# Designs tried in a protein design chat: VH-VL binders against q0aze0. Part 478

Target 1, 268 residues: q0aze0
Amino acid sequence: MKIILVNNRFKENTEKKAQEIAGQLSALNVEVIIDNGLDEPYAGTVDFIMVLGGDGTMLRAARRYGQRAIPVLGVNMGTVGFLSNIEINELAEYLPLILREEYSLEARMMLEVAVFQQQSLLTRVFCLNELLLRSNSPRMLSFALEISGQKLEPYRGDGLIVSTTTGSTAYSLSAGGPIADPQLDAFIVTPVASHIINKRPLVVSPEREISLHLLEEREAIIGIDGQIKMDFGAENRVLIKRAPHPLLMVNLKAKPFFTSIDRSLQRQ
Short names: E, the ipSAE of ESMFold2; O, the ipSAE of OpenDDE; V2, 0.75 times the mean of E and O plus 0.25 times the DockQ between their complexes.

## First folded at step 22 (VH-VL)

Design RC8 (framework fv_ragifilimab; at its last look DockQ between E and O 0.92; V2 from the best seeds 0.88)
Fold by ESMFold2, look of step 22:
Structure RC8 (fold): chain C 268 residues (1-268), chain A 122 residues (1-122), chain B 113 residues (1-113)
Amino acid sequence: as target 1 above (268 residues)
Amino acid sequence: QVQLVQSGAEVKKPGASVKVSCKGSGYTFTGYWMYWVRQAPGQGLEWIGVINPDSGGTKYNQKFKDRATMTVDKSISTAYMELSRLRSDDTAVYYCARGREYETYLAYFDLWGQGTLVTVSS
Amino acid sequence: DIVMTQSPDSLAVSLGERATINCKSSQSVLYEYDNKNYLTWYQQKPGQPPKLLIYWASYRESGVPDRFSGSGSGTDFTLTISSLQAEDVAVYHCQQYYSTPLTFGQGTKLEIK
């Protein structure tokens, strides 16, 4: 069995702990690849991904490995977020089940984001929480939103968030979007400081294609999962679709989403 | 091991073109953005542009967009930068570089080629 | 374009003494959503390409001696060499990667006094 351990190179306790766990797994004849985010994603076949850290580390793991349909386990090493399943002190208890592949999986929708420069594809990236379009100046943006070829009335404001249901508790929430059940597949489209009346958040079928472009030259940014940043200008367009594969989250321990909402949001 | 190896020095006359190559080895060539940067003698560094070796997509510094053309040949893990209508002030060392942030082109560079001196003179 | 201005243009420092190089950007290079400063320092010796020293303003690249440190935020940044060694004679460049075009400071030449 081959496992990737994902940690955060900027937090020494996760790096040291990953090395300890790798040693324990090697003693059980498990091949371990450590991914601290510094090097390119491991390209070979793996059976399981273990994420040591908080939601931010899980977001990076999802972008790097989520399209491979590999089980991903979030292991909390501090404050419990929305994406961890077990605590680090519980790992020994659950390790036999992990090794025997005796666990359930919960699918979480991801976004596929294609960024164009003029008419040419510049890059594709994947996203677990959201794409943010945001002004990078005191000036408002004027931009167009299309949903499956349907052109909505132009937007004016600071920007727009296109979120998954998993991302509904992240930046979308701060901008006035709803908290969504992460078991639903949907886009949540949330305006940021809109000056156009009745531009309310939209909940959109995951089968739709969403397109964004500016109607005037302005400095803007697109952000992905709050971690990846790109320029966005009048020569750019972004196309957003449901990613081909969901993130497959390992469920070893029940985590009650609805009864924990207030506590999780207060700690985040 | 992991390295960028550039083509050799060039001497050109004004009005000519030059094409510099940069071969990447020891890493997944299409997984990282490739940058071109130049340095005139006694001057600072100047970004020319960036190319995504997977898609072929490019972004150029506007100063160069009419004269610079970046391309890749994935089959031999090689990037190219061609600069046309050369002037004497294009005399510089031209570097290729790899960005650390492979998910975006807004990056710093952890790997540099050895540089290619291009001299433009009569 | 974000203009990067270094000071001084050249600097002479005695062996074992502290060297300080400043870099100022015309706009903030701090991204609010990740709380990171998109600024990097390079060292460049004669006839060589630049070598990465510091990224995200303050994080030292692997293999860089701990006498090198970076500090600052927003628009004002500093590279410090706590105890100058002979091999530290070089030109030092800052670079922002907050937005394209990617831009560099003009360079600071560091010499032994």
Scores: ipSAE 0.830, ipTM 0.907, lowest interface PAE 0.8, mean pLDDT 91
Fold by OpenDDE, look of step 22:
Structure RC8 (fold): chain C 268 residues (1-268), chain A 122 residues (1-122), chain B 113 residues (1-113)
Amino acid sequence: as target 1 above (268 residues)
Amino acid sequence: QVQLVQSGAEVKKPGASVKVSCKGSGYTFTGYWMYWVRQAPGQGLEWIGVINPDSGGTKYNQKFKDRATMTVDKSISTAYMELSRLRSDDTAVYYCARGREYETYLAYFDLWGQGTLVTVSS
Amino acid sequence: DIVMTQSPDSLAVSLGERATINCKSSQSVLYEYDNKNYLTWYQQKPGQPPKLLIYWASYRESGVPDRFSGSGSGTDFTLTISSLQAEDVAVYHCQQYYSTPLTFGQGTKLEIK
């Protein structure tokens, strides 16, 4: 068995724990690769990905490895979030199940975000939570939203979030988006401080495509999963689709989503 | 083993064009954005542009938008930067540099080529 | 464009003494969503390309001696060499990667007094 341990080198506790776990796994004849995010993603074949940390680390892991159809386990290390399945102190208990591949998987839809410069593809990113378009100033943006060729009325506001159902409990929630069942595949389009007071979030079929571009010569930014930052100007456009592959999240322990919503939100 | 190797020094006349190459080795070439930065003698560093070797997408410093052209040949892990309509103030060492970030061009550089001196003189 | 201004342009410091280089950005390079400062420091020796020292304002690149440290947030940043060594003679550059165009400071020449 070969396992990637994903941690965050900027958090010493996760790095230390990664080394410790690597040693334990090695003693069990498991090959271990540690990924702290600084090096290029491991290109070789692996059987399992273990994410040590919080939601942020999971999001990074999803972007790096999510398209490879590898089981990904979130191991929480004292943070509040929605993407971890077990706690670090539970790892020893569940390790035998991991090694025997006795776990269930939950497929989570990811976004495919294509950013264009003029008519050319600048980059394509897969992400688990959301794409954020937001003004780079206190002033409102004017931008166009198109869904599968249907042009909506121009948006005016601070920005817009296009989120997966997984991401519904992330920034989209803070912006007033609905909480979505993570077992549902859908886009959630949430306005950020819209000029239109009653502008409502949209729940959009994952079969559709979402396009964004600015209607004015202003500087904006796009953010992906709250970690990736890019400039966004009038010469740019974003195309959002469902990623061709979902993230395969490992479920070792039952985690009732709806019964935990209030508790989780109170902690954030 | 991980390195960027640039083409040799160039001497050009004003109005001419220069094309500098940068070959990456020891890493996944298409996985990192390639940046071009120049440094005039005794001056600071100036960003020219960036290219995504995978998509071919480019973003230029507005200052060079009409004169600089960045391309890549993925088959040989080589990036190119062509600067046209050269002027004397284009005399500089030109560097290719690898961005640390993978998903965005907003990055710092962890790997640099050795530099290519381009001299523009009459 | 974000203008990066280093200070001083040059300084001489005795061996074993502390060297301090400042870098100011005309705009904040702190990204509120990840709470990171998009600021990096390079060391450049004569005839060589810049070498990465510090990234995200305060994180030291692998292989960089502990005497190098970065600090600051928002618009004001500092590179500190706690105890100057002979091999530290170089030009130091700060760079923002908060937005394009990516911009650098004018550089600071550090010499031994």
Scores: ipSAE 0.899, ipTM 0.942, lowest interface PAE 0.5, mean pLDDT 94
ESMFold2 (binder alone), look of step 22: mean pLDDT 94; pTM 0.957

Design RC9 (framework fv_ragifilimab; at its last look DockQ between E and O 0.96; V2 from the best seeds 0.89)
Fold by ESMFold2, look of step 22:
Formats: C-alpha cells, structure tokens, sequence
Structure RC9 (fold): chain C 268 residues (1-268), chain A 122 residues (1-122), chain B 113 residues (1-113)
C-alpha cells in the first residue's frame, strides 16, 4: 500500500509529527510519500491520502489530489474543523481498518474554475470551498453574473462568493450565506456588501455554468479557498463549473454535522 | 537537477528583434509558471511577464505589452521571449525563472536561468 | 503599480557585525484572507542570477544560513544578517508578488567595511 501523507510545513510541530507517523507506517510495510506543500504533487499511483492538520491543509490536499478519485482522510491535530474525521491520537486504533480498506466514502463536490485573459485561457484550478471575487480598492465593483447563459441584472458592491455546500461554513457564511448540508451538491452564490438589496444569496443547480466579468475597469482579485490569489480586471473572465470528480472523504468515525455545528464554528 | 538553461548572448542593432530561449529540465515543465525578468547594467530587476506553459496563457508588464511575445514549446520543455523594436536601453541580462507557486502567477522564483546578455548598439 | 523602495542603496559592515536592509512598499502586501505578506528577498552575487533567501516575508529557504532573517508586515520589511560573513557580499533585492506587475526594490549593495 502506498499513502500520501500531507502536512503543513509552516507548522513545525506538524512536520515533526508527519515524520513520526511516516516511520510508524513504514514499519508496517506501508510506502509513504510526504507532501508538505513545497514540492509538486506526487504524480504516481497511490491508494490513500492522509491529511495531518486542519481544514486549511485539507483544502490544499483537495486542490492537489481531489480529481484523482483517491480516498482522503482528515486527521485532526488540534482545533477541530469541518473536514477532519479522526483525531491524531486515534490513528493507531483505526489503522487496521485503513489497511484493510474497511471504511466508507463521502463525496464532496468541487468547483472547476477557469480564468481567462482576453480570449485565452490563462489557467484552470480546482476548489473545495469557494471562489471569491472582491474589490482590491475602496471603490465598489460593477460586475456581471451569468448562470447558464442567463444574464442577471448587474451587481454592484464589494464582490461575490461562489461556494460549494462544503464551503457554506467558510467565507460565504461571513457574507450572509446559508449553512448548507455538505451532502448536497449545489452552488451557493453570495453577494459581498451588495448595494442592491434584492441581490440575495442564490442556491443553484450543480449542472449550471457560472460566469463572472467586470463591467468597468477596477482593481479586483479572485481568491480560491482563501489560499490562492489572482488579479482580476476588465480583461478577465472566470467560468465556474462543477469539477469532474468530487473529493472522496474517508469516513471511519461518525461525525454528525448538524449536532456539531456550533462547536465547530466556535473553535474556528 | 532542476535547471533552466538559456540561449547565448546576442548583439543586435536598434530596430531588430531578439528571441531568447529557456529550456527547463528535472521537473514537470507544464506544472509551473515561467517568468521573464531583465536587469540593465548596474540597475535593478524588472519583470517582463509570465506564461503558463500548459495553457500558453500570458500576462505582460504593460511597459512591454506591445513589444514582448512569450511562447512555449511543450514538446521540448522550452519557453521563449521575443522582444521587438529594440532600443539601446533594452541592453540587459534577460532571465527566465520558475515560480514556486503553481496555482497562481502571483509568486516568487525559486529557480533562475543563467541569464542571456542582449546588447543593443550602433 | 506597487513601488518597492529599499534603503540604504549601499552599506558597508564589518565582518561578524549585523547588517540591516529595509524594504518599503507603496501599499500593503498583506493578504487578509491567507494572512501572508507577499514579499520575498533575493541575494545576487556578481555575474550570477538572483538566489531566493526569504519568502512570505519571514520564511527562510532551504539551505540558507540561520544568520539570515526576514521580518515586517504590511508595508515595512527588514532583512537582517546577524553576523556578516565574507560570502554575504552581494546585492540584495526585495520583491512583491501581491499584484501584477511584479516589482522589485532597486537593490542594496552590501560590502565588507
């Protein structure tokens, strides 16, 4: 069995713990590839991905590996979030089940984000939580939103969030979006400080295409999962679709979403 | 092991064009943004632009937008930067560089080519 | 465009002493959503390309000696060499990557006094 072990290099204690766990797995004849975020993603065939850390480390793992249909287990190393399944001190207990592949999988929708410069594709990225379009100056944005070719009335405000249901508890929530059941597949479109009162959050079928562009030249940015930043100007357009593959999250221990919402939000 | 190897020095007359090549090896060429930066003699560094080797998409510093053209040939892991309508103040060392961050072009450079001196005179 | 201004333009420091180089941006390079400063320091020796020293304002690149450190946030940044060594004679550049165009400070030439 070959496992990718994902950690966060910028958290020194997690790096040391990742090495310790890699040694323990190797002693059980498990091949381990460590991904601390500095090198390119491992391209070879693997059976399983173990993420050591909080939601931020899971977001990076999802962007790197989520389209490869490999089981991904979140292992909490501190503050409980929404994306871990077991605690680090429980790993030894669950390891036999991991090795025998005795676990269930929960699918989480991802976004595919294509960014254009003029008429040309500049880049394509994947996203577990959200795309944020936001003003990068004191001035409001004026921008167009299209949903499957249907042009909504222009937006005016600080920006817009296009989120998955998994991302409903992230920046979308802070901007007034709903908490959504992560088992649903949907886009959640949440305006940021909209000037127009009737621009309410929208819940949109995952089969739709969402397009954004500025109607006036302004300094704007797009952010992805709160971790990837790009410039956005009048020469840019972004197209958002459901990604071809969901993130496959490993479920070893029951984690009831609804009864734990308040605790999870308080700890973030 | 990870290397960026550039084409050799060039001498050009004003009004000509120059095309500098940059071959990457030891890494996944299409997985990283490729940047072009120049340095005039005794001066600081100046960003020219960036290309996504996978898509061919480009962003240019406005100063060079009408004179610089960046391209890639993925089959030989090589990037190119062509600067047209050369002037004497285009005399500089031209560098290619690899960005550490591959999900965005807003990044810093962990690997640099050796540089290509372009001299524009007469 | 974000203008990066270094100070001083040059300095001379005795071997074993502390060297301090400042870099100021015309606007903040701190991104509030990831809480990172989009600021990097390079070392450039004569006839060589720049070499990465510090990224995200304060993180040391692998293989860079412990005597190099970066600090600061927002608009004001500092590169410190705690005990200057002969091989540290170089030009030092800061670079922002908060927005395009990517821009560099004018460079600071460090010499042994």
Amino acid sequence: as target 1 above (268 residues)
Amino acid sequence: QVQLVQSGAEVKKPGASVKVSCKGSGYTFTGYWMYWVRQAPGQGLEWIGVINPDSGGTKYNQKFKDRATMTVDKSISTAYMELSRLRSDDTAVYYCARGREYETYLGYFDIWGQGTLVTVSS
Amino acid sequence: DIVMTQSPDSLAVSLGERATINCKSSQSVLYEYDNKNYLTWYQQKPGQPPKLLIYWASYRESGVPDRFSGSGSGTDFTLTISSLQAEDVAVYHCQQYYSTPLTFGQGTKLEIK
Scores: ipSAE 0.844, ipTM 0.914, lowest interface PAE 0.7, mean pLDDT 91
Fold by OpenDDE, look of step 22:
Structure RC9 (fold): chain C 268 residues (1-268), chain A 122 residues (1-122), chain B 113 residues (1-113)
Amino acid sequence: as target 1 above (268 residues)
Amino acid sequence: QVQLVQSGAEVKKPGASVKVSCKGSGYTFTGYWMYWVRQAPGQGLEWIGVINPDSGGTKYNQKFKDRATMTVDKSISTAYMELSRLRSDDTAVYYCARGREYETYLGYFDIWGQGTLVTVSS
Amino acid sequence: DIVMTQSPDSLAVSLGERATINCKSSQSVLYEYDNKNYLTWYQQKPGQPPKLLIYWASYRESGVPDRFSGSGSGTDFTLTISSLQAEDVAVYHCQQYYSTPLTFGQGTKLEIK
């Protein structure tokens, strides 16, 4: 068995724990690759990905490895979030199950975000939570939203979030988006401080495509999962689709989503 | 082991064009943004542009938008920067540099080429 | 464009003494979503390309001695060499990558007094 341990270099406790776990796994004849985010993603074949940390680390891991159809386990290290399945102190208990591949998987839809510079593809990113378009100033943006060729009325506001159902409990929630069942595949389009006070979030079929562009010569930014930052101007376009592959999240421990929402949100 | 190797020094006349090459090795060439930065003698560093070696997508400093052209040949892990309509103030060492952040072009540079001196003189 | 201004342009410091270089950005380079400062420091020796020293304002690149440290947030940043060594003679550059165009400071020449 070969396992990637994903940790956060900027958090020493996760790095130390990664080394410790790597040693333990090695003693069990498991090959281990540690990924702290500084190097390119490991290109070799692996059987399992273990994410040590919080939601942020999971999001990074999802972007790095999500397309490879590898089971990904979130191991929480004292943070509050929605993407970890077990606690670090529970790892020893569940390790035998991991090694025997006795776990269930939950497929989570990811976004495919294509950013264009004029007519050329600048970059393509897969992400688990959301794409944010936001003004780079206190002024409102005017931007166009198109869904599968249907042009909506221009949006005016601070920005817009296109989120997965997984991401519904992230920034979209803070912006007034609905909480979505993670087992549902859908886009959630949440306005950020729209000038139209009653502008409502949209729940959109994952079969559709969403495009965004500015209607004015202003500087904006796009954010992906709250970690990737890019400039966004009049020369840019964003195309959002369902990623061709979902993230395969490992369920070792039952985690009732709906009964834990209030508790989790209260902790944040 | 990871390195960027640039083409040799160039001497050009005003109005001419220069094309500098940068070959990457020791890493996945298409996985990292490639940046071009120049430095005039005794001056600071100036960003020219960035290219995504995988998609070919480019973003230029507006100052160079009409004169600089960045391209890549993925088959040989080589990036190119062509600067046209050269002027004397284009005299500088031109660097290619690999971006550490491969998910965005907003990044810093962890690997640099050795630099290519381009001299523009009558 | 975000303008980066270093200070001083040059300084001389005795061996073993502290060297301090400042870098100011015309706009904040703090990204509120990840709470990181998009600021990096490079060291450049004569005839060589710049070398990465500090990234995200305060994280030291692998292989960089502990005497180098970065601090600051928002618009004001500092590179500190706690105890200057002979090999530290170089030009130091700050760079923002908060937005395009990516911009650098004018550089600071550090010499031994």
Scores: ipSAE 0.904, ipTM 0.943, lowest interface PAE 0.5, mean pLDDT 94
ESMFold2 (binder alone), look of step 22: mean pLDDT 94; pTM 0.961

## First folded at step 23 (VH-VL)

Design SA1 (framework fv_bermekimab; at its last read DockQ between E and O 0.93; V2 from the best seeds 0.89)
Fold by OpenDDE, last read:
Structure SA1 (fold): chain C 268 residues (1-268), chain A 123 residues (1-123), chain B 107 residues (1-107)
Amino acid sequence: as target 1 above (268 residues)
Amino acid sequence: QVQLVESGGGVVQPGRSLRLSCTASGFTFSSFNVHWVRQAPGKGLEWVAAISYEGSNTYYAESVKGRFTISRDNSKNILFLQMDSLRLEDTAVYYCAKDRIYYSHAFYGMDVWGQGTLVTFSS
Amino acid sequence: DIQMTQSPSSVSASVGDRVTITCRASQGIKSWLAWYQQKPGKAPKLLIYAAKFRQSGVPSRFSGSGSGSDFTLTISSLQPEDFATYYCQQDNNRPLTFGGGTKVEHK
């Protein structure tokens, strides 16, 4: 068995824990790769991914490995979030189940985000939560939203979020988007400070394609999962589709989504 | 330099067929939806047809449905308009035009036009 | 089909004049209205897209406004090179449709 431990090198406690766990796993003849984000994603085949930290670390892990159909377990290390399944102090208890592959999997839809520059692909990213278009200046953006070839009224505002249902409890929520069942596949399109008061978010079929482009030259950025940032101008387009592969989240411990919403949101 | 150049126009008899061509250069032709727009002498502009950038979807004005066929060869950067069963009312300068936005299944205005090619009829 | 009613059909003006052209759609087209300029013997030129955004290279004296079904093209101070025929065009719905045109000519 080969396991990737994903941690955050900027969080010393997660680094130390990763080393400790690596030692324990090695003692059990498990091959371990530690990914602290410093290097490129591990290119070799692996059987399991363990994410040590919070939602941010999970998002990074999903972007790096989500397309590879590998079970991913979130191990919370003292943070509040929605993407961890067990606590770090529970790992020892569940480790035998992991090694025996005695766990359930929950498929979570991811986004395929393609950013273009003058008809050339700049980057393609798979992400778990959302794509954000937002102004990088005090001025509002004017941009076009296209859904499966249908043009909506041009948007004017600070920006727009295209989120998965998993991402519905992330930035989309702060922007007034609905809370969605993560077992449902859908896009959530949430305006950010639209000039139209109470512009409603859209729930869009995962079979559709979404695209954005600016209608005038303004300082804008694309944000992905709150971690990736890139400049976005009038010659750029972003195309969003459902990723061809979902993230396979490991379910070792029952953690009902809806019963945890109130508790989790209260802490945000 | 982004450019569209129409060809194939001429004098034709009613009921006959004619094929127009539009050659694109200076941009990635295969990335853009393209249109045919015609203008009868002394008259206004009339949208005729459009084809998606990948060529899989075609759209026609009612006045030409069943008679005209729009197609494209992305490998050669050429747009075509096959005109069958031509009528006197088809007399016009035919323009090809490029849509503004690449990789879209919607239209956002035509930012580049050819010089046009004239189709007229003999008595 | 969406009918585009453009008015006036012609306007006589002098250099320096403010010229206003209107276009009305038979139904709502959001902001998906373009304006074109055409000079005799030449192909149309895109001036405005999405009702109010100037195409690159278009002088600031050209402006577009409106949404829904009523749209306006304004030339704030007519220049000699602006004498031409102007067309509105909706691309919200297929088939695409043009207005009848407005000829701006010398007074």
Scores: ipSAE 0.905, ipTM 0.955, lowest interface PAE 0.5, mean pLDDT 95
Fold by ESMFold2, last read:
Structure SA1 (fold): chain C 268 residues (1-268), chain A 123 residues (1-123), chain B 107 residues (1-107)
Amino acid sequence: as target 1 above (268 residues)
Amino acid sequence: QVQLVESGGGVVQPGRSLRLSCTASGFTFSSFNVHWVRQAPGKGLEWVAAISYEGSNTYYAESVKGRFTISRDNSKNILFLQMDSLRLEDTAVYYCAKDRIYYSHAFYGMDVWGQGTLVTFSS
Amino acid sequence: DIQMTQSPSSVSASVGDRVTITCRASQGIKSWLAWYQQKPGKAPKLLIYAAKFRQSGVPSRFSGSGSGSDFTLTISSLQPEDFATYYCQQDNNRPLTFGGGTKVEHK
């Protein structure tokens, strides 16, 4: 069995814990790769991914490994969030189940984000929470939103968020979007400081293709999961689709979304 | 050097067929939606048809639906208009035009036009 | 089909004049309206897209305004090269439809 341990090398407690867990797993004849974010993603065959840390570390793991159909377990190390399943102090209790593959999987929709400069692809990224388009100057943006070939009224404002249901509790929430059940597959389109009266958030079928471009030259940026930043101008266009594969989140411990939602929001 | 050049116009008899071509150069033809627009002598502009950049979606004005067929060959950078069951009211200069936004399934304005090809009828 | 009605059908004007042309849609088209210029024997040229944004290379004396169903093209100070026919076109709905045109002529 081969496992990737994902941690954040700038948080020493996660680095030390990853080494400790790697030792425990090696003693059980489990091959372990540690991914602390410094090196390129491991390219070889892997059976399981264990994420040691908070939601930010999970977002990086999802971008690196989410399209590989590998079970991913979030292990909380003291930062309360939405994406961990068990606490670090519970890992020993659940480890036999992990090794026997006695767990369920919860599929979480991901975004496929393709950014172009003119007709050339600059990047294609798969992300768990959201794409943000926002102004990078004091002036408002004017931009077009197209959903499966249908044009909405041009937007004017600070920007727009296109999120998954998992991302509904992240930047989309701060911009006035709804909290969505992560069991649903959908896009949530949330305007940021819209100048257009009655531009409300939209909930959109995951089968749609969403695209954005500026209607005039302005300094803008694209943000992806709050962790990737790219300049965006009048020659750019972004296409957003449901990613080919969902993130497969391991469910070992019951963590009902609605029972815990108030607690998780207090942390945020 | 973005350019569109129409060809295939001429003098025909009513009820016959004619095929127009539009050759594109100086841009990535396969990235853009393209249109046919016509203009009868001394009259205004009339949109005729459009085809999506990948060729999978076609759209027609009601006046030509069922008689005209738009298609494209992205390997040769050519747009076509097959015109069947021609009528006298189809007399026009036919323009080929490129939509301005790449990789789109909507239309945002026609920013490059050909110089047109004339279709007329003989008595 | 959405009918686009332009007014006036023609305008007699002198160099330096402010010229306004209006376009009315038979139903709401949001801001998805384009303006084109056409000179005799030539193909149309895109001036304005999405009601108010100038296409690259179009002089700043051309401006567009309006939304919903009523739109205006303004030429702030007419130049000799601006004598032409102007067309509006909605691209909100398929089929795309043009207005009947407005010919701007020498006084």
Scores: ipSAE 0.842, ipTM 0.930, lowest interface PAE 0.8, mean pLDDT 92
ESMFold2, look of step 23: ipSAE 0.832; ipTM 0.929
ESMFold2 (binder alone), look of step 23: mean pLDDT 93; pTM 0.955
OpenDDE, look of step 23: ipSAE 0.895; ipTM 0.948
ESMFold2, fold request of step 26: ipSAE 0.839, 0.837, 0.837; ipTM 0.929, 0.930, 0.930
ESMFold2 (binder alone), fold request of step 26: mean pLDDT 93, 93, 93; pTM 0.956, 0.955, 0.955
OpenDDE, fold request of step 26: ipSAE 0.904, 0.904, 0.903; ipTM 0.955, 0.955, 0.954
ESMFold2, last read: ipSAE 0.840, 0.835; ipTM 0.931, 0.928
ESMFold2 (binder alone), last read: mean pLDDT 93, 93, 93; pTM 0.954, 0.954, 0.955
OpenDDE, last read: ipSAE 0.904, 0.902; ipTM 0.954, 0.953

